# VHH binders against q9c0y8: the designs that were tried, part 8

Target 1, 316 residues: q9c0y8
Amino acid sequence: MSASHPGILHEYTERLVAFELVGKSNVTLTSNVTRSLLLFVGGLGDGLLTVPYVQELVNPLDEIGWSIVQVQTQSSYIGWGTGSLKRDDEDLHKAVDYFLHIGGADFSTRKIVLMGHSTGSQNVLYYLTQSILPNYLIAGIAQAPVSDREAAYQFNGKEKTKELVDWVKAEYLDKGLGNDVLPRSKVENFFGEVPTSANRCIDLTDVRGNDDFFSSDLSADDFAKTFGNLKEISGSTAHSQLILLMSERDEFVSPSTDKAQLLNRFRESIRPTTSNSSLSGIIPGATHNVGPKSSPEALKWLINQLITALRSFIDQ

## First folded at step 20 (VHH)

Design N13W
Fold by ESMFold2, look of step 20:
Structure N13W (fold): chain B 316 residues (1-316), chain A 121 residues (1-121)
Amino acid sequence: as target 1 above (316 residues)
Amino acid sequence: EVQLVESGGGLVQPGGSLRLSCAASGFTFSEYEMAWYRQAPGKGRELVARITSGGSTSYADSVKGRFTISRDNAKNTLYLQMNSLRPEDTAVYYCARYTVTWSGGKYWDYWGQGTLVTVSS
């Protein structure tokens, strides 16, 4: 379905763009310095307008004075195959810095929320726990925080995934070839046509690989290093809020995984406990990206949670 | 078990027509993008035509206007109508299924055995 989408294309750093979708008010981040933003990062394979619910957020957010901005990183589309969470984080910091200052805004009035879908959820958690936080990032929202490793187990088999990991370590990592692209014939049933480096494969599919934040077999000690390690907002003792939104019918989560219990394990690990938002939950009837196969109420539920959260941040 | 079985190949004179069929089984055919590829002797495989689950089509420049890809989701069958055939269309024609992995990567995960089309005087 092709369509026109009114908005402003921002070049937030050389050759990387973000698209500010403009709602019915026609107010933008450059025209109103007090306007806040939801900065959105998609998952593997995503780019501008690929996550179906993003367009539906435009007018609800506009009504409460928020813009939604969809960011492209070096990892967008097929770029993730040779990327990393660290590279993504660097791109996201550049985007945040850009949007802080456009239109003459300052951090005393403009709030920024980072929202990620799917592996974008790893970007959110990485940002909140492994970076120096800017003094204007008030919350992170992780929608469909799904384990890539356990998805590989589900779709390719646990033993075949372990075989791939062992082979990549022996033939690439142990030989100092971590940046080399893997032969497509060896990995296409995991990564398709996407050129994928040895390091990226390990990040996604190895136990405690660099992306492995959400696997159900991780320990409380593992979660303490991530969920339990939210950084202070720079220059204060305040912390960002963390909101976790799982999809009830997520096709990339094993049927054997108890989503409610897993969500509770994530939430119980959040430190400081004041960052553990009560708005976290499971989106009823939702598929992974809350797409057309979702139940009719899924999108409405998501919108209501987001509006509730974003309103609460303005009243700070 | 996913299976793709091509049929309808044969010998035809230049300017003639053939209709290829690909019978699909072992999966929900209507949900997948499908394609025809061909491989001439001594050459690599090349894309001929593809059709999305929603019916949108695209064609290689060399066959545009002469070949038509179509699908019958009720019969789980992919078709290639080949008109105005030329000697350079001589090849083994393959049916292929396109899929998306858990990581979002895309590839042709299943191929048929092929059916030979020979265009000769």
Scores: ipSAE 0.545, ipTM 0.808, lowest interface PAE 1.4, mean pLDDT 92
Fold by OpenDDE, fold request of step 23:
Structure N13W (fold): chain B 316 residues (1-316), chain A 121 residues (1-121)
Amino acid sequence: as target 1 above (316 residues)
Amino acid sequence: EVQLVESGGGLVQPGGSLRLSCAASGFTFSEYEMAWYRQAPGKGRELVARITSGGSTSYADSVKGRFTISRDNAKNTLYLQMNSLRPEDTAVYYCARYTVTWSGGKYWDYWGQGTLVTVSS
């Protein structure tokens, strides 16, 4: 990975920026109305250039007429501790709108794919399920969708996590103090130095919390409310595609979890069924962020899978 | 089981030198950021020096230029070379491990028992 990458910094809304990574062709969203973009949102703690594989996507995407844009939301870096999916969704809508139109482009010339890493996957699924989609938002890609709740179970223990949830509910939520930030000394083993609100704690760690999309212990009915609730494209009976890409060696998924089975459960729940992409799968040999501890083939697989997906969208 | 065991503390005169060691076991030492903390009588625990897994170091202003933190990954040992010691350096010194949570947040999750350093005439 390079310590720097050429690109264009955009203020897509007041006090929020996104970075368009420029490839070898030097073509930008501003210079070409037919250029499409992969809008990338990271997970907890992520910002610009914090996900290793993003820079590796730039040139392959550039060659097929796609730019990659890393968006910073209010939740970027440590902002997630006091954030919410709803707030993130609002930011992402603003980003999508901005990048649709820059350079004089519109829905007839530019397409947008939303890609999320880790907790960014919750953002992607949330985006696709909350409101009717425009025809230019053609797909969502969830890379390394994992349950934060089950990650907490794995790292901190199931019982300890439940104790945390119960305590936060009793001492904060039941008292109308959901916006209060929890004492670091009480929750640093879960959240470290990140200021975390009571509400956000519950969103991430409670059963069927607001962010609880990918837990293995959820029922088919639970999945129906999320995966089963993709919204239609405006003015059409068509729907955006949802691609799920799990990491084979995801360190935040319990070793006892059958990832293939879990992925199938997600996919089987997707409605309409036409949105269930055949390109969903497990990244071979990949750690959570497809980082340096991944198998050498992992990144190549991811790149090829993305190229295949994005080409299919252009040909439509 | 993760263990951190400090040694090398003792009584020294002002202007003297002392070298502390922290023996680490039960984890891959080379992958973790480590630090020295100290707690003087009647005061809170304070960061003295830290060293990343890559070897980058930082120091409290009060010890900068006098103390040196280092590590030997082959020996799973953290060191603190203390020069030009002052009475105000008197404290129990602790080594600590820095870790990342599942959420990406970081905190000091393991501490040694401490070793006493007394600087007095």
Scores: ipSAE 0.811, ipTM 0.941, lowest interface PAE 0.4, mean pLDDT 96
Fold by ESMFold2, fold request of step 23:
Structure N13W (fold): chain B 316 residues (1-316), chain A 121 residues (1-121)
Amino acid sequence: as target 1 above (316 residues)
Amino acid sequence: EVQLVESGGGLVQPGGSLRLSCAASGFTFSEYEMAWYRQAPGKGRELVARITSGGSTSYADSVKGRFTISRDNAKNTLYLQMNSLRPEDTAVYYCARYTVTWSGGKYWDYWGQGTLVTVSS
């Protein structure tokens, strides 16, 4: 369905944009009042308005003094195929820096939360645990933190995925061709028509590839290197909070996976333990992107968790 | 096990009509976009017509107004009604399924064996 959405298009760095949707109050991040933001990054293939619940967050967040901002990165839409979490992280840091410096804001008055959907969840965890750049986020929210590698196993087969990984390593990585785009015929059953580099293929599908944060067969030692490594907020002794929101009926998670147990394994690995938010949970009745096939209560539950979290960051 | 089986090809005179069918099995047919492609001798495979799961259609310029793609979701069958046939319509016609991978990428993942249509006097 076509529609118009009022908002402000921010060019946060050369040729990259973020779209701030405007709620009923008409207050924005460029207004001369204190206002905080939820910066939203989608998953593989996502861009503006592709994740259906984002538009529904506008007014609930507006009522508590928060803007929702959809960020475009170089990886948006089909750009992810030749990208990386590191490149995404650089783009996201530029967006955060931009929003820290507009509308008379400073770090002490404007709170910034990064929320990621699907592979955007890997962006959140990377930002908070792996990035070498300064952290200015009060919190990260990972919605549908799903293993890409285990999705490949589920839909393409574990043996076929391993064969692809071995072939890409031998024919591309070992030859210094990591940035080369793979032949479509070899990878289209994994990545479709999206041009995909050898490096990106390995990041997504290899055991402990650079994107491989959420696989259920990773060890506690693996999780300690990621979930166990949350950075301090720069200029503070505090650490970001981490909220993990799985979708109960996520179609990209194997039916045999115990989501509650997996969530608990992630949460128990979070260090410092004070960053392990009690607001993490499983969204009842939700599909991967909390879309129209979700139960009616899924979106309301998600909104309630987000409002509770965001209020708590302002009340301190 | 996904299977697409075309039928209805044959020899027809110019100006004639022919109806192709594609029987689908092994998947929830109603949820997928489907297409007819064709390949003439010595040429690459070209799109003839597409139909979304919601019923929206599109056609190659060369067949607009003459060919109609349709689907019967109750029978898991895709159709191509070909009217006002011309010699240049001579080709092997293929039924294809459009899918989205776990990564969000899209492509035509299954193809039928094809059915030959010959338009000649």
Scores: ipSAE 0.526, ipTM 0.801, lowest interface PAE 1.5, mean pLDDT 93
Fold by OpenDDE, look of step 21:
Structure N13W (fold): chain B 316 residues (1-316), chain A 121 residues (1-121)
Amino acid sequence: as target 1 above (316 residues)
Amino acid sequence: EVQLVESGGGLVQPGGSLRLSCAASGFTFSEYEMAWYRQAPGKGRELVARITSGGSTSYADSVKGRFTISRDNAKNTLYLQMNSLRPEDTAVYYCARYTVTWSGGKYWDYWGQGTLVTVSS
């Protein structure tokens, strides 16, 4: 990984920025040619250049006419503690709108794909299921979709997590204090130094909380409400594609969980069925963020899957 | 089981030196940021020095230039070299581990029992 990367910093809305990484071709810097964009959103704690494989995607994508943009939302870094999927979605809509219109009428043919890492996967799925999509938003990619709730179970214990949820509900939500920030002394073993609201705590750790998309104990009916509810592309009967890419050695998924089976359960729930991409799969040898502890082939596999997907979208 | 055990505390005269050690066990020591804290009588616990897994260090202003934090990953040991000691350095010194939660937030999750350092003439 390079300590620096050339690119363009965009203010896509008031006080929020996105960084468009420039590839070797320098097309972004030297040309007004419309590029298709992979808009990337990280997970909890992520910001610019915090996900290691992002920089590795730049040149491969550049070669096929795509640019990658890291989008900062209000939830970036430690902002997630007081955020919500709804708020994130609003920010992402502003980002998408900005990049669509930044070049005026000449950019009307620009295609956009949303890619999320970790909790960014919830953002992607949320985006695809909450509103009718514009014709330029053609796909979502969820990399390392994991259950935050089950991560809490793994790291803090199931019973302790339930105790937390019960306490927060009783002391905050039931009293209309959902926006209050929880005492660090009570929740730091879950959230560390990140100021976390009562609502956000429940979103992440409660059964069927607002962020509970990927838990292995969810029912088919639960998945039908999320995976089964992809919205149409405006002006068309078509739908965006959803690609799910799990990490084989994801440290936030219980070792007892059959990832292949879980992935299949997700995929089988996708509606319409045409949105279920054949490119979904498990990144071999990959840790959660496909980081340095991953097998050498993990990143290559991810890159190849993305290239294959993005090429197919250009031809549409 | 994670365990941190401090040693090396004692009585020393002003201007003297002391070297504290913290023996770590039960986890991959090299992967964690570590720190020294101290608590003087009647005062709260305060950060003295930190060292990342990569070896980057930071110090409280009160000890800069006098104290040096270091680590030996092969020995699973954290050190605090204290030079030019002052009476105001008198405290129980604690070793602590900095960890990351599942949510990405970090906090100090394990502490040693502490070792007393007394600086007095």
Scores: ipSAE 0.749, ipTM 0.920, lowest interface PAE 0.5, mean pLDDT 94

Design N13W
Fold by ESMFold2, fold request of step 23:
Structure N13W (fold): chain B 316 residues (1-316), chain A 121 residues (1-121)
Amino acid sequence: as target 1 above (316 residues)
Amino acid sequence: EVQLVESGGGLVQPGGSLRLSCAASGFTFSEYEMAWYRQAPGKGRELVARITSGGSTSYADSVKGRFTISRDNAKNTLYLQMNSLRPEDTAVYYCARYTVTWSGGKYWDYWGQGTLVTVSS
């Protein structure tokens, strides 16, 4: 069944938009300059309303004075195939800057949390640990921080993935053709009909590719360079909080992977240690996107964790 | 393993009718978008019709009003009813499955062997 969703469409930079969903209070980021926001970025293939739990967050967040805003980037929908985490980071910083200042708001009165689903989790970690741009986020939330490389191993085979990586390096990267789109026939079983550049393929599927933050075979030294490198909030000595929320029944994580152990390895690597939120956890009964095949307790648990976190940031 | 087996092709005079079937096995048929493609001699494959898991249909302009795609999820079978056939409809007709990869990309991951339809006077 189709539904209407009341909200405000924001053009946060030329031709890029974000949609602020409006709750029952009818209070918005424009109508109340001290209102805070959860900026939401989806994963590969995602755009407005494609992640099913987002609309369920509207009223719970509204009750505590938060808007949820779905951001579109150049990578939304099929755009990701010719993008990069760096390009995404630039788009997301423009969105944060826009929302930080609309209606005369500033960071002292408005809090911004970036929440990513799936590869949006790589966007969050990149923003907080790798970006050269100023950080104005009170927190990042990574829901379903899944390895793209290990998903490729699971669904396409490890050896087939390595063969693709070797072929792309030899035929494209070594020839300076990293920005070229790969032939569909060579990559459609990995990326479908999405036009995918050689660089993007390597980012997602190579060992220590630019997106490769969450693979279980990475070392503590690898995690120290990412999770261990949280940057200060600009103009402050404080750091953003990092919340990691895995899905218990995530179909993109190998059944042999111990999610609790992997989550602990990520969390133990977080520096400064004060950024390691105690609200991190495993969403009980949840599929990857906490969709309809999830247990009903999954969504309730997610909402409770988010409400607890967001309320605590207003008190600071 | 996934299998798609087409049947029902043959020789038909212009203006005639023919019904193609595609028997599917090895997957939950009702969850997938399916399509018919065709390939005429000397040409590439072209989309004829597609049907979503929910039953929504789409057709190439050249067959609208003449062809009807349908599915029977209880029998795991895809159909193409072809009416008012023309010589230009002569082709090998293929059944195809549409899927989503781990990356969220979509493509036609399995194809049948095809069934030949010949329309000649």
Scores: ipSAE 0.542, ipTM 0.811, lowest interface PAE 1.5, mean pLDDT 93
Fold by ESMFold2, fold request of step 23:
Structure N13W (fold): chain B 316 residues (1-316), chain A 121 residues (1-121)
Amino acid sequence: as target 1 above (316 residues)
Amino acid sequence: EVQLVESGGGLVQPGGSLRLSCAASGFTFSEYEMAWYRQAPGKGRELVARITSGGSTSYADSVKGRFTISRDNAKNTLYLQMNSLRPEDTAVYYCARYTVTWSGGKYWDYWGQGTLVTVSS
């Protein structure tokens, strides 16, 4: 749709930007040091305005004193094909550090929540559990935390995915060519026309690849190393909260997957247990990105959950 | 099962016209971008025309003004009206579907078997 969206473009580090959408109050992160933010990161192929519900969050969040900010990383749009969760994490930490300090704010006055959609959910979990960089998030929200490997199994076949992985290891990784872009003809049924490195292919499609956080066949020990390892908020003994929001009709999750059971397995692994938010759940009637094919009530439910969560972080 | 079946090819004199059809089944046709490609003897496949799910069209320079791509979503059919045909339009014409993979990447994932168009005097 063609439209104009008022907001503030922030350059949070050299040539990387985040867009703060401005709501009806006209209050911004620069104009009010106590205003908090939801920092939003999309999934593979996403960028500004590609996830349809983000614009709908602007005014509901504004009414409770929160800005929504869409972050662009080096991986936005087609950049993900030659990127990594580690590179994304470095970009996201720079964005968080920037927003902690603009307008004269500091950690004691401003709350930051990182919300990820799809593979942005892997960014959230990586930030909170794997990163060696300081954590200043009061919470992370993972919407549609979907296994890329199991999606590849569903749409390309398990054996064909394993054959691709074996071929990439033999022809690229074993030869020290992990950063090389794979031939389009070998991978377009997985990654389309996106230039994809050997390392990125393995991260997404190999068992326990670097993105492989949400696969249903991972063990309790695997989940203990991720969900079980939430970091303290730097300068505090408190830990970030983690909220997991699955889409009920997610087209990238196998019909054979029991989403409620899988969600419970993730939640039971969260340590410390006080980080396991009771606001986690399954968005009724929602497709992967809560788009137009979702049931009419899906967006309303999502907004209500987010508002409940965000209010609770200010009341603390 | 996704199927694309082309028809309407044949022999035509230079300056003549043909209408190609592509019958689509096994998917929600109205939601997909579609295209016509062609392959002349000894050459690679080349894009002829494409049409988005919303109806926007684009054409190769060599066919602009002579060919018209269209779709009938009620009939699940893609069309190519070819006017003012030239000998260099001689090729096998293929119908193709554009899709997004589970990873968000885009490509042409299904192709028809093709229909031969021969333009000769």
Scores: ipSAE 0.481, ipTM 0.784, lowest interface PAE 1.9, mean pLDDT 93
Fold by OpenDDE, fold request of step 23:
Structure N13W (fold): chain B 316 residues (1-316), chain A 121 residues (1-121)
Amino acid sequence: as target 1 above (316 residues)
Amino acid sequence: EVQLVESGGGLVQPGGSLRLSCAASGFTFSEYEMAWYRQAPGKGRELVARITSGGSTSYADSVKGRFTISRDNAKNTLYLQMNSLRPEDTAVYYCARYTVTWSGGKYWDYWGQGTLVTVSS
């Protein structure tokens, strides 16, 4: 079903846009310097408003002085196939900079929280761990952080995934052809119609690939390199908060995986420990994207959790 | 095990009609987009008609107005009603399932064995 959504389309680069969803108050980032924003980045295949619960966050956030902004990166829609976390991070930095200042705002009046869905969670964690953070980037939220590698194991089989990785390494990476796009006829069962580079394939499906943050078979040392490496806020001893929100009925997580235990493993690895938010948890009854097959309480829980988090940040 | 089994093919005169069926099993049929493809001798396989899980349909230009794709979810069956058949419609017709990968990409992952439709005077 088609629907219209009030909002403002922003050109945060020469070629990339982001959509600010406008709530019932009609207050925007442009019209109010004290308005803060939740900058939302989707996962593989996502673009503008492709995650169902995003539109449901608009009014609740609006009521507490927050805007939600859906960012389109070069990786949006089918662009992820030739993308990378590094490229995404560059785009996100540009978005953050743009939205910090729009309307005449600055670090003293506006705060930014980065939220990622699915593979967007890798973007969030990557953002928080690569460079010293500014004082206006106060938190990251990873919703439905899942292992793409383990998803491949579930959908395609572990052995077939390994065969893919080995083949791509031998035929492309070892020959310096990492930027080449893999033939669709060979990899469509993994990536469908999405043109996918050799490098991106390895990032997503190789053990300890560049995107391998959330796999259940990773060691504590592996988690220490990601969760354990949150960067400090510039000019402060403080760090941004990291909130992890897993979906209880996430179809991309093996039924044999204890999600609560896995979440605890992630949380226990977070450094500094003060960045480990008590608001992390499992969305009850939620499918991966908290979609229509989720329990009725799932969306409400997510909304309440986000509102609680965002309020706490303003009060600090 | 996922299975698609086509039936209803045969010999028909130009201007005649034929209805193909595809019996699906081994998966939740109602949740998947389905399609009919055809392959004529010496030619590549081409899309004839598609129907989404929600029931939206699309057709190749060559069959638009003559063919109708439909589905009965209760019977796990896909149909292709072919009217005003032409000799150029002669082909093996295949039923196919459209699926989503873990990465969100989509592809046709299962095909039937096909059923032959011959249009000849």
Scores: ipSAE 0.814, ipTM 0.940, lowest interface PAE 0.4, mean pLDDT 96
Fold by OpenDDE, look of step 20:
Structure N13W (fold): chain B 316 residues (1-316), chain A 121 residues (1-121)
Amino acid sequence: as target 1 above (316 residues)
Amino acid sequence: EVQLVESGGGLVQPGGSLRLSCAASGFTFSEYEMAWYRQAPGKGRELVARITSGGSTSYADSVKGRFTISRDNAKNTLYLQMNSLRPEDTAVYYCARYTVTWSGGKYWDYWGQGTLVTVSS
């Protein structure tokens, strides 16, 4: 099914773009300095309009004075195979800077919330924890924060995953070949047709790899290094809010995992505690991407939760 | 257990026709994209035709207009109708299942044993 979506394509770097979806009001970030934005980053394999619920957010957010922008990074679509959270973070910083200032806006007039889906949740948490936030990023929303490592365990087997990791370490990393792309014939059952570097493989599948934020077998100390390390907003003593929204029927989370308990473990680790939003929760009846196999109420719940969150930020 | 079993191969004269079948079992056939591949002697395996779960089809240029891929979800069977066969179509033909990994990447995870098609005068 084909569809057209009104919006503005932004070149936020020389080679990267982001798409601002325009709602019924026709108000844009360029036309209104007080317009705030939800900057959305997808997960592995995602690009523009690949997450089903994004287009459904446009008008509800528009009604409350928010634009939604989908950002393409170098990792978009199949680019993640040779990417890294660090690279993604650099791209996202450029995006945030660009959108903060377009239309003559600045940190005093425009608010920005970063929302990530799936692996985009690692991007969100990474962004919030690496350094003092250079821009007025007031919150991060991690939707469907799941462990890629544990997803691999579920889909490929724990032992096979460990074998892969060991092999990649021995044959590539230990030899200084981390940037080499792994033979597709050896790893296609993990990564399919996506060219994947040795480093990226390890980031996603190794215990305490660079992307290992949300695994259920991590310790409180592990969570303290990520959830427990949210940075201040530039020019303020305040910290961004972190909202975690798990999908109740997330197919990438093991059925044996208690999602409520896991979510609580994440939340309890958030520091400062004031960044632990009461709006975190489980999207009822939602598959991973809140897609068509979700319960009918799932999308509505997500929309309402987002609206509640975004309104609360404006009132601050 | 996932199984794909090809049948219908054989010897045929140039210009002749043949219909291959692939019987699928052990999974929900209707939810998967399927394809036919072939491997000629001394050559690599190549994609011949592809059909999505929704029924959208694509073909290699070498077989367009001559081959037709189809599926019967009720019978869990994939078909390849081959018309106007040529000697260069001689190969072992394989059916394959396309799947998505946890990372979103796609690959062909199951293959049949193959069925030999020989086109010769």
Scores: ipSAE 0.721, ipTM 0.915, lowest interface PAE 0.5, mean pLDDT 95

